# VH-VL binders against Rho GTPase-activating protein gacD (gacD), part 1

All scores and structures are predictions.

Target 1, 185 residues: Rho GTPase-activating protein gacD (gacD), of Dictyostelium discoideum (Social amoeba) (q54f80r185to369)
Amino acid sequence: APFSSATLSFINIFKIITALKKTNAIETEGLFRVNGNAESVRSLWLMLNNVQEAIPVDGNSSAHDLAGLLKLYLRESKFPLVPLELFTSPAVPATIDEARVFVEEKLPTENVRVLSYLIEYLEQVSLKSSINKMNPIGLGVCFAPNILRSVNTNPSNPQFQVHMTNIQSHCNFITLLIENRLKIF
Unless a header shows other numbers, all headers, positions and changes below count from the first letter of the chain; antibody chains are not in Kabat numbers.
ipSAE, averaged over its two directions, is called F for ESMFold2-Fast, E for ESMFold2 and O for OpenDDE. V2 adds 0.75 times the mean of E and O to 0.25 times the DockQ between the complexes of E and O.
[cut] marks letters that were taken out.
Atom coordinates printed by the task and the answers are left out, and those that the model quotes come from them; centres of patches stay.

## First folded at step 1 (VH-VL)

Design a1 (framework fv_pritumumab; at its last look DockQ between E and O 0.08; V2 from the best seeds 0.00; counts 0 for: pae E 13.2 > 2, placed apart)
Fold by ESMFold2, look of step 1:
Structure a1 (fold): chain C 185 residues (1-185), chain A 120 residues (1-120), chain B 107 residues (1-107)
Amino acid sequence: as target 1 above (185 residues)
Amino acid sequence: EVQLLESGGDLVQPGGSLRLSCAASGFTFSDYAMSWVRQAPGKGLEWVSAISGSGDSTNYADSVKGRFTISRDNSQNTLYLQMNSLRVEDTAVYICARDEWLGYEAFDYWGQGTLVTVSS
Amino acid sequence: DIQMTQSPSSLSASVGDRVTITCRASQGISNYLAWFQQKPGKAPKSLIYAASSLQSKVPTQFSGSGSGTDFTLTISSLQPEDFATYYCQQYDSYPLTFGGGTKVEIK
């Protein structure tokens, strides 16, 4: 049975990324690596669930809070953006061709739409790495645990164990997507 | 408590049209993909169509593609199935089902169904 | 389209019997297989998802196993309320497809 009612949606990803763009967060050093204020991030999370309009933004302090919101939304969604259970044969894609086949044939269509939009923004962030210090590898480390999650949270499930033992390959997969977005999506 | 209540089933002639509704309550409707499943009298289950939580992605069984249209109104918590060019073989109880998510978990809640009879 | 072949189509059993129902997919579906129970005149009820995971509040006599193409639903000790029709369903890819059903009847 599911543990939460919050569900990943393109609309919410769009709202958060739009807010990041409006605050010019892409020029913020350590974006997605530096933690936002936990209370502020949880407050924004609650607003996201209840309001259909744009996320309110103010000041420079909102860049790390909005970055934290994006990660929190991905981490706390009822269903993961990329379920680890899909990595059963083959294991985590390691090449461009394997990743392309995965997104075309295994990942559900709505998940692909959300993932493509997210990776496009992360690619834009990486292109400003001289300013923000976030290259594709760094973004892969920050986002892998939030994007790649198990649907089943039972610790005795073999799929849960695969997640715990393959962290480096998960980071490498997200890095691969960012570096090769146009070839994969 | 999750509830799914179908309506709009009727007796129609071949070539006719019907619009089915499924009223949802007890959960955040826009968070869930939804499906229509049908069951002909005395027969098994057949998946008909699915729609994503946002409404932006739809899929259809080959037997209904081009004749049926799935849609949703997330402001009214209602799922729809517009059925055109109905055939005798479309006769079934039509049941709405909550897809917990497109991909990993299967249907977890089902409505009671609404009967569509196509007869000349 | 992925065809789901369910066997047997019907069976007769007594209370307390161990019952097994099989489901074969025409191509690999990993563990994206669900089992449903339907009693006469009622809506289907989810029993198993991901081939082997019990839905909440499903009694422990139900279990599922399998991966790839061959799957099994087991009722370890049949109860009076378990006389019903059971369906498997793949959700690996569209179109979603069901097995033909297995009617479990009293002997």
Scores: ipSAE 0.000, ipTM 0.477, lowest interface PAE 13.2, mean pLDDT 84
Fold by OpenDDE, look of step 1:
Structure a1 (fold): chain C 185 residues (1-185), chain A 120 residues (1-120), chain B 107 residues (1-107)
Amino acid sequence: as target 1 above (185 residues)
Amino acid sequence: EVQLLESGGDLVQPGGSLRLSCAASGFTFSDYAMSWVRQAPGKGLEWVSAISGSGDSTNYADSVKGRFTISRDNSQNTLYLQMNSLRVEDTAVYICARDEWLGYEAFDYWGQGTLVTVSS
Amino acid sequence: DIQMTQSPSSLSASVGDRVTITCRASQGISNYLAWFQQKPGKAPKSLIYAASSLQSKVPTQFSGSGSGTDFTLTISSLQPEDFATYYCQQYDSYPLTFGGGTKVEIK
């Protein structure tokens, strides 16, 4: 469990992605890049606690709002999906083999399950890039800051400073996962 | 086989200090968070402190905050608990437990514990 | 802090009995609830994680249920080796907190 904050179940990630699938969000131009309505996203956030199985969606549900909800959930989770502290060096995995080893040996099983599911969906999104204009690189940029975070947010921590300077490598890592999901997971 | 072996428990006077150790084996020590849990004689379990695999993050129960320090030496596969300003109410069996980083499996392995007695 | 209220504190039962132990959290903890068994003079043994997930090494007579604030450990048919003290523990947030324990004694 995370040390500095309360944990948060990632089960809602599955619910949110299910909602995204139900609304055919994958064909929405700029999905995850275009911001949703802040108030709508906040409302969705609040309702998550009352949802047992599925997020209610209708014809008025905005893909961008749900997309925003997903990013918000990742970002505001009390612990990161991929803690930067799991990396033994400032550098994140840059090859398929390194990523595979990381997923297999370092990332907790539950995180692997969630990350795998998320990356699978992002892969699906990227396959519709001709429509939604979101390729793996773009998706990496959108999600890396939300997926990869430090558990220790103390700015005086040297490791924190190092991780903050490697944002591009974080984006590349997520892109790598999206492009090579089957080889890594 | 995962093994955790605590040591360092002793009889000390109030205000004294003691350092506990937990030797880990059978797994990649640095990949797992570790916690100390204590149990006073005839009482229930109480979480004391936790430390991340890398050692970069620590957490403490309010009852020990400022007095106890959790640390680890990953090169030696050893977890430590430095206890200062000990109080009579700190008397307990101190158990080290392996904690999963972010998974649903909290404490999956426990040591046998080491007894710390604080008495005048 | 999240308080875990465990009930009953103790109970007497016979081999073969169905035993139910309840744990209530002072606030929602999702499914971040674990159950432990402890026998006298021994370290705790992990039984159930994530409220209902069972370890492969756990006997089939044990089951967990619940989510949010109310959780239950059920021993479907009490075995001789099951006489012990049981604890629930939340790991939703720090500080981690345990229930007060339930001692299952021989009737």
Scores: ipSAE 0.000, ipTM 0.539, lowest interface PAE 10.7, mean pLDDT 87
ESMFold2 (binder alone), look of step 1: mean pLDDT 91; pTM 0.921

Design a3 (framework fv_masavibart; at its last look DockQ between E and O 0.03; V2 from the best seeds 0.00; counts 0 for: pae O 9.2 > 2, placed apart)
Fold by OpenDDE, look of step 1:
Structure a3 (fold): chain C 185 residues (1-185), chain A 122 residues (1-122), chain B 110 residues (1-110)
Amino acid sequence: as target 1 above (185 residues)
Amino acid sequence: QVQLVESGGGVVQPGRSLRLSCAASGFTFSSYAMYWVRQAPGKGLEWVAVISYDGSNKYYADSVKGRFTISRDNSKNTLYLQMNSLRTEDTAVYYCARDTPYWEGLDYFDYWGQGTLVTVSS
Amino acid sequence: QSALTQPASVSGSPGQSITISCTGTSSDVGGYNYVSWYQQHPGKAPKLMIYDVSNRPSGVSNRFSGSKSGNTASLTISGLQSEDEADYYCSSYTSSYTYVFGGGTKLTVL
C-alpha cells in the first residue's frame, strides 16, 4: 500500500538521506519546503518497500522528491519519531537542558538514534541556508509536524486538540535541536 | 468480522453530484488506508481513489481527478466519495475496499464492500 | 491507464490445472512486486486471492498460486473445481501513480 508505513528504522532514513547527499540536494533552494512531485514521491516510497539496498539517484527523482520522501516516511511511520504522549507536561522542551533530559530519559534509544542522525543532516542543510534558504527555523516548521505526532490518530481524542494548539512550540523544539545538536545529543 | 457497506448510489443526470458513503465495522478503521474502485456494467475493475489512514494523503485516477473527492471520518468509521460533474461514463458499481494496516508495507485490497450502483443517465 | 492484458476467457475441466496470464510493462507488473489477483463471482464483490505476486491470504485455497516472470504475472489454479468458475482480475501498482487492473478473465469450468 502506497500509504502504508514502513517500520521506522535508521536504515530507511539512512537510505533516503544518502540519496539526498548523493544528489547534492543540500544546495537546492527551498529544500523540504517545496513539495516534490506526488507521483515521484509515491514511486520512491514503494521502492523503499521493495527492499532496495539504495535509492537510485540516476533517475528522474529531484531533490524535492527525495525530500518529500523523507517527510512522508516520517509522517507515515507506524510510530511517530517523537510521540507526543511522551510529553507528560503540556510543555514541549524549550531549553537545551530540557531537550537533553527528554532525549536521554524519555525518548526510546532507537528513536534517539534516528532523530540524532536526522537532526545532523538538517543541521548540515541549515549551514547552507545562504544557498538553499532553509534556516533552522524554516526546517523546524517543515519537520515538526512529521516528527512530533500522536500515537493516537483519533481526532476526537481530547489530547489531539491540545497538541494542535502547540504547533509553534513543536517547531521551536525541532529548531532547538538543529541549532544545538551537539549540546543535546 | 470485517464489514464494508456502501450506500448513496442511485440514478442521476449528467452534470449532477452524488455522495457515496462506506460504513466500516469489525476493525480499527483509522488504521487503514481506504480505496474506491468502480466497475462499469459488464466491464472490468477500475481504481478510482485512495485516502491514507488519517486522511492526510489523497490520490485519484486521472479519469476522476478534479471531479471526485475522497474523504473519511474516522470517528464515524465512514469513507466518503463526493462525485461532482458526473458523466455517463461514471456509471458503475462503486466498491469501497480496505488496504493493509498503515504499518504494513503490503499492497492489496483484502476486503471489499458489496458495492453501490451509480447510474448517470439523461 | 491502460489495463493489463489478460486473456478474455479460459476454460478447463474439473481436476485440471489452468493458468491465467497478466501482461504489463516494466512500469507496472515488471517494475514492482505488487501484483494481486482477485476472484469475482457474478453479482458479488471481488475477493483477494493472491497478493504481492505469490502470497496467499488466509482462507484462500492452496489450489491458487501466483508467479511472475518479466512483465507477465500468472495465476495458476490447480485441481479445478466448479466453484472456481468466475472472473479473475490482476492488479498492479504503476510508476504513473496509479493502480491498474487487468481486463479480466472469465474462467469456465466445463
Scores: ipSAE 0.014, ipTM 0.547, lowest interface PAE 9.2, mean pLDDT 88
Fold by ESMFold2, look of step 1:
Structure a3 (fold): chain C 185 residues (1-185), chain A 122 residues (1-122), chain B 110 residues (1-110)
Amino acid sequence: as target 1 above (185 residues)
Amino acid sequence: QVQLVESGGGVVQPGRSLRLSCAASGFTFSSYAMYWVRQAPGKGLEWVAVISYDGSNKYYADSVKGRFTISRDNSKNTLYLQMNSLRTEDTAVYYCARDTPYWEGLDYFDYWGQGTLVTVSS
Amino acid sequence: QSALTQPASVSGSPGQSITISCTGTSSDVGGYNYVSWYQQHPGKAPKLMIYDVSNRPSGVSNRFSGSKSGNTASLTISGLQSEDEADYYCSSYTSSYTYVFGGGTKLTVL
């Protein structure tokens, strides 16, 4: 599996977001919504997995390819950034207070660190929506299936993205985090 | 150039079997979920079966479950549909279709084969 | 019957705009942003025109646009041309973890 990774790593999220920033991807229309080139995304993934250094961004990498890499990395982690199993007792957080309690009390500390860093970048993207056309709702749609996953879900399931029976509430949760980052984190 | 080429269609009596093949080229076949979609003459599109990029997961429409088997050989870039116990209502053009890469949302087919006709008739 | 409802036919004159509707439920069109539109000329394979509600693939004319409101997705074709005459299908993921197609709409260019 050339894209397989056993664990989610803050360092790898940092590498990918740094590359997105260096290429000024934030000004790209449809960032995270438009698919990158699959061969290019695979090439970047091999680079990430086999090279201990930062992703080279000397102008050769498409913004959509780096965006695809971020989604692929979140999808391929053995343990999800936000396990759906944490919503079983309380419902998916729907208010700022519920989300704050969730990130403070239920989500593991390292996952909160990664999630906070990711949401901060997505907030920055949404502040440029007049240029890139990506508001918090659109970003929520793009990221919810890759961030919110079951621990027991096999990433190879071709209908993986529709395993969630309450997809709208999952998208709303990510949207809520982006819109209210400073109050929640 | 992405290409999908179906083969194996033909005229067959009810109760018999056919095996369809779809040869893929011009892309990394093993990164994509693959579908079989059919279209009865003069009718709309109906999905039939889907297989994950590595072949580990397979799903079928209720109308074919237990009779059809989807499979793939990633070393040969080929998708298959084994169709057993064929019925007259299975008469259709069968298309193979490429979904998005497995790390993107599953929601559209950007490349389709030309289709192969299966006619089930006495 | 099909899970997504489309009108059986729609017509327009060259240069006009037309809209094809695709009505589902909160369990498909309303609940997901995975609506696609396919154009199919007779004897040909379907061609992807719109994905994720409103996105055009590379090479698809900007005369084609997509949107949705509530449980209804819409394909709009502006500047109608004779080559636009075809069958059009919408598709959506559903809460049953499958794709579903609309019944199709025959577009006639008068």
Scores: ipSAE 0.064, ipTM 0.605, lowest interface PAE 5.9, mean pLDDT 84
ESMFold2 (binder alone), look of step 1: mean pLDDT 90; pTM 0.908

Design a4 (framework fv_lutikizumab; at its last look DockQ between E and O 0.07; V2 from the best seeds 0.00; counts 0 for: pae E 16.2 > 2, placed apart)
Fold by OpenDDE, look of step 1:
Structure a4 (fold): chain C 185 residues (1-185), chain A 118 residues (1-118), chain B 107 residues (1-107)
Amino acid sequence: as target 1 above (185 residues)
Amino acid sequence: EVQLVESGGGVVQPGRSLRLSCSASGFTFSSYAMSWVRQAPGKGLEWVAYISYEGSNKYYPDSVKGRFTISRDNSKNTLFLQMDSLRPEDTGVYFCARELYDWGFDYWGQGTPVTVSS
Amino acid sequence: DIQMTQSPSSLSASVGDRVTITCRASQDISNYLTWYQQTPGKAPKLLIYDASNLETGVPSRFSGSGSGTDYTFTISSLQPEDIATYYCQQYDNLPLTFGQGTKLQIT
């Protein structure tokens, strides 16, 4: 099944998050909420593909641009980090136990590794919420649409419509992961 | 279903210009970067141009830089390739392709033929 | 520029055969490699991305492997509909470059 294969490489996500850490982006107000410059984000994307280990941070790359790059990378990935088709019901995990079962039994191993790594960083961001004003709820809203996506984006697909009506539950799921990372992963 | 349909190909003399179009449907066009890739008769594939999803960032190989211009109209879901100062070596089928997040291509059009000859 | 060298340039095999195509990059491309299938008169079709990931809807008889500079494309059991030219492409660095292609025919 397509969902059983590795859908993303964590290499580029690692590069982006490393750059975010090096620039102390975590203390940037509105991180991941405020959009970066689209041209700058594309430039960073090009750079990402041409650097072996790390994105050079020369002070010109704003936190918002790097943040935008991360979101764009997730959104435009060939396969979603969390395919909505993996949910047997329109219901997304709403408890720690349900989330743990989903991560352990449904999500491919490679996706789990990437998701865990990402959620760990988002947890760190949330711990600085007094400064950056991004709590787990806010981060859930910012990332849920980028993390949870349908593989089939055909509007005529009944499943697609059902998933679109559950955006709040998707946000809550990401928030749940951020707030309870160690209990779920 | 994702669809890409190229048009505008034809026969032109060296030094002339030609403008190709690619009509996109079945996906949010404005969310994806696009490229042109060409294939000379009986030959392999050659990347020709890239344009970002908003059209503000463009890249070309040295073989066409300064002669070709890629552009897009997101309101019309259309990709363009303006080809100036055409050369015989520009002859081939031109494909529009949708970009993957890592600069691969997941969808291609059927191509439009371009012939440059005196 | 990164050069991509495919081998062989052409290949004939029988239905049911295992087919292997190789692609060598002039430098390490870190698995940033795609494999495309192009049937005569048609557009290229994505089969494999990131060296080993099977595209959605692609038959499981297709696979990719490799790392660094050396990559392999495999058809476990050749089918009549697999007659095509196959291309590798790197996206580690600009300009994007393709292999020369491998023309696959059925005997």
Scores: ipSAE 0.018, ipTM 0.566, lowest interface PAE 7.2, mean pLDDT 88
Fold by ESMFold2, look of step 1:
Structure a4 (fold): chain C 185 residues (1-185), chain A 118 residues (1-118), chain B 107 residues (1-107)
Amino acid sequence: as target 1 above (185 residues)
Amino acid sequence: EVQLVESGGGVVQPGRSLRLSCSASGFTFSSYAMSWVRQAPGKGLEWVAYISYEGSNKYYPDSVKGRFTISRDNSKNTLFLQMDSLRPEDTGVYFCARELYDWGFDYWGQGTPVTVSS
Amino acid sequence: DIQMTQSPSSLSASVGDRVTITCRASQDISNYLTWYQQTPGKAPKLLIYDASNLETGVPSRFSGSGSGTDYTFTISSLQPEDIATYYCQQYDNLPLTFGQGTKLQIT
């Protein structure tokens, strides 16, 4: 991993989303698509892992930096929010009913709580797409590689190779969650 | 289902000590900050202690600072409140509460009664 | 310290009535305001967080509104099971503080 591992926690997701809300980030064009400043994002990452205090929202942090922090936190957690190993048959949920069964029966309860909270915020972002230009499909593209990851990242693992070829279906799954949150969660 | 169960309350004379425990189940205890909140008989709620999820950050109001110590054992899913130099005004029901950062306390125990009287 | 003042301290209403409780903070708390329900002899239950968001499983007859220093809690149509004491709580700054409570009775 390019940064030291952090344990994914509900509290840290809340801190980051709270900071995004305090900056009114949903009115920012290209939120989650436009990259933040790499040094600023790394600074926020180190602060989050070491202190566990509220994230400052002063003029030195932009909405894009906070957005980058959220994606980085999801991507670099030791255990993925949605382990790809949980997809069995069908491999990736493609319908509302399949997604609801997955979150009710396959995904651990704490992961469901984090995912539901994250998808709720992404839904709020998409409702402002006329301003921020981020619709559910765009958000699905930005978040799928950060949310859906394999526990086993060995490149020679046959399951890893299959998961990499399914990237478009991963994007579609996150899009489905955003578009149908109330019916699935 | 989330469950928080307090224990260790009782009747004690002023100046004595008590140690409260809160047993947690149904969630990943080590991922959540925790608090103690008390309620005097017939009165409102008063926050009395906070501890971060890993246990290194602790906060108290002035009314109990220096007398109460919050701690946790994440390997046993247990929260503690050591109450020293107890006063009659510390009398009340003590709740442990699970904190969601910036959103308040989403789960509470049933409380354990503490009475400080001579 | 941020002082939280609830009004009224007690209230009697009939089933079906609209009930409104107010909470005033001594300074701007930026919507970090939570409402709790405490049924007699039981622990508090979180109803509303971030001033206006209903917690999972809370009936839609409950609502919250407000901003800055002034917040309101409303039950649109009072039900018998709503007999409780209601507390507001700010979560903006330490020490965390609660309002003094509003005891709701049904006539």
Scores: ipSAE 0.000, ipTM 0.465, lowest interface PAE 16.2, mean pLDDT 84
ESMFold2 (binder alone), look of step 1: mean pLDDT 93; pTM 0.940

Design a5 (framework fv_barzolvolimab; at its last look DockQ between E and O 0.02; V2 from the best seeds 0.00; counts 0 for: pae E 14.6 > 2, placed apart)
Fold by OpenDDE, look of step 1:
Structure a5 (fold): chain C 185 residues (1-185), chain A 120 residues (1-120), chain B 107 residues (1-107)
Amino acid sequence: as target 1 above (185 residues)
Amino acid sequence: QVQLVQSGAEVKKPGASVKLSCKASGYTFTDYYINWVRQAPGKGLEWIARINPNSGGTYYNEKFKGRATLTADKSTSTAYMQLSSLRSEDTAVYFCARSDYEWLAYFDVWGQGTTVTVSS
Amino acid sequence: DIVMTQSPSSLSASVGDRVTITCKASQGISNYVAWYQQKPGKAPKALIYAASSLQSGVPDRFTGSGSGTDFTLTISSLQPEDFADYFCQQYNSYPYTFGGGTKVEIK
């Protein structure tokens, strides 16, 4: 199964989030909502593999650029962090219990580890919503399309169409994870 | 069998555009990146760009930025590269090549190559 | 851009000879190096990846070694079908770059 691939690696997610933490990006208004500079984000991505442990953070790396890099990485990953094919019904988890069952029984262990780490950081971001104006709902909207993707994106597949029509439920799912991280993970 | 089959040779005038195709078979098209590499006569290899066929995400060598455009059609498992504002220096054999994640971004499968000749 | 300096540009050898090709990176690139063989009119063929991992289906007379900046491709006993061009490549960072190539010719 494509979801059990041993080649999955999300190490760069950790590097990017570490950089975001080091730059105190969490206090940036509109973090993950406001787009970074496309050229800067590209530059960051071009050097990502040159970073052994930590992305060098200098005055040239804005919070929005790093934020953009994170979303880009999630979107451009070979396999989605949360494959939509794992949802056997058209509906994604809408309750804490359903979400818990999903991460325990459906999502691969490596994906759970990375997702948990990401959601933890997003929770931290949301706790600073008075400053950065990014609450769990806003963050759900920003990340759901990047986290939840189809492995098989054949437009002719009826299931693909179903997933595309349920974007709101995907956002709600991510929001649910952020709001109830400790109860789910 | 895993293979990439490219379109036929092209002859273009300076300033024109060319669009090359690369059809994949024998594997899940969206599971691997498609890269484009060219080789001028008697010269080495030069990486142009890569595309994620699943997401459509692309990255380009700055040398070709603005002139090269990569696309992919999942329904036909075909990748495309369009190169505009052609110059005589663009005369080369153009290869498409499969790669995995960036940390495994060597090219394990190659197309047979497409010769592009740019001349007045 | 990372420059891959490949040497020698050409060499003459006989069947059975030990052949060594070197590639030096302008900066540290860990083990993100691949080696390719290319015959006239053909596409390159992957031989080695991750500096020392043998590509599936490639004879074990081909070996890769190195890490950091210095990399080596070795053919332990040259066979008639091994006369070709060889290229190193780094995929540590964008843009990916290749060595200048080495032509292995019949002596």
Scores: ipSAE 0.015, ipTM 0.589, lowest interface PAE 8.2, mean pLDDT 89
Fold by ESMFold2, look of step 1:
Structure a5 (fold): chain C 185 residues (1-185), chain A 120 residues (1-120), chain B 107 residues (1-107)
Amino acid sequence: as target 1 above (185 residues)
Amino acid sequence: QVQLVQSGAEVKKPGASVKLSCKASGYTFTDYYINWVRQAPGKGLEWIARINPNSGGTYYNEKFKGRATLTADKSTSTAYMQLSSLRSEDTAVYFCARSDYEWLAYFDVWGQGTTVTVSS
Amino acid sequence: DIVMTQSPSSLSASVGDRVTITCKASQGISNYVAWYQQKPGKAPKALIYAASSLQSGVPDRFTGSGSGTDFTLTISSLQPEDFADYFCQQYNSYPYTFGGGTKVEIK
């Protein structure tokens, strides 16, 4: 399909999430909301380009830096993990059944694989929300703009502006996925 | 060998407090959570709380919040639970149990249990 | 709180029998289910995690299955050492909760 996330790599998502797990990041207050250090995130980004190297986890690694890396990787992919062009106005899935159909029938298989793995981790983070303060709604707000992006990057395009007016529905969609992962994937 | 060794049996009167210990060996104490679970005589299992021994971060079952206090001493690899304002309903065997992180957060290693009896 | 409804509460069986124990969660919990065996006067022992993954050192006659809300523990051929109490547990969300237990007794 023309909306494949061919520039996203499951192995790179796996490496980043593995590093988050090894630092016990789920216990970090504000995980994914609090910014990491820009220079540290850039350094981690450069290391990520080496497929064979695991991301280093030591006493100088910040959970916020790794969280920033994950968001940056999703944001900077050439093609989005979930292209907004797959939704028609107002077709953003709002129910479990609509989301399940979308995942089964609209999203390319490799995108589903990456999305499922990512949402699984975000669900795990939300399980510890009493400690990290990141419930599914908060995670939805943090991740929607990084996951749901337009393939068309021309800001003056009328369809681009229509997509931007649906920001709340985008957050709600990611929240729905986190809250209902097993019914959807 | 991974092991959790708990303190000995306690007999208390209503209104008192008890402090139970759980000493870990055979693994890196700060890499795993310590959970506390109780079992009243002839009854099922009830999760009380857990602590991250590295950070000291705790999470309590709301039923026990305000009465249970978890602490950990990294230098002795020992976790503690204090339970205050004891009632006869608190008579139970109290277990500590280790859990890994994330999707492996089930209880893979258990202590032998400490019997706490609360009676007049 | 997520309620884990376990059945039966007890059963009688002979060595060599196949037995099944079920747990139903009050809401979806993915595969975040563990099963424990407990003998009198002893701590529980983990058998299955992630609904179907066998704990190291546990015989393969123990099988876990299910996802979402409905979960099953099966013992394919009971051995003398399998007469015990069995509990399911969810670890999807706090507070972690256990099923009421199943006592497996010799017939």
Scores: ipSAE 0.000, ipTM 0.475, lowest interface PAE 14.6, mean pLDDT 85
ESMFold2 (binder alone), look of step 1: mean pLDDT 94; pTM 0.955

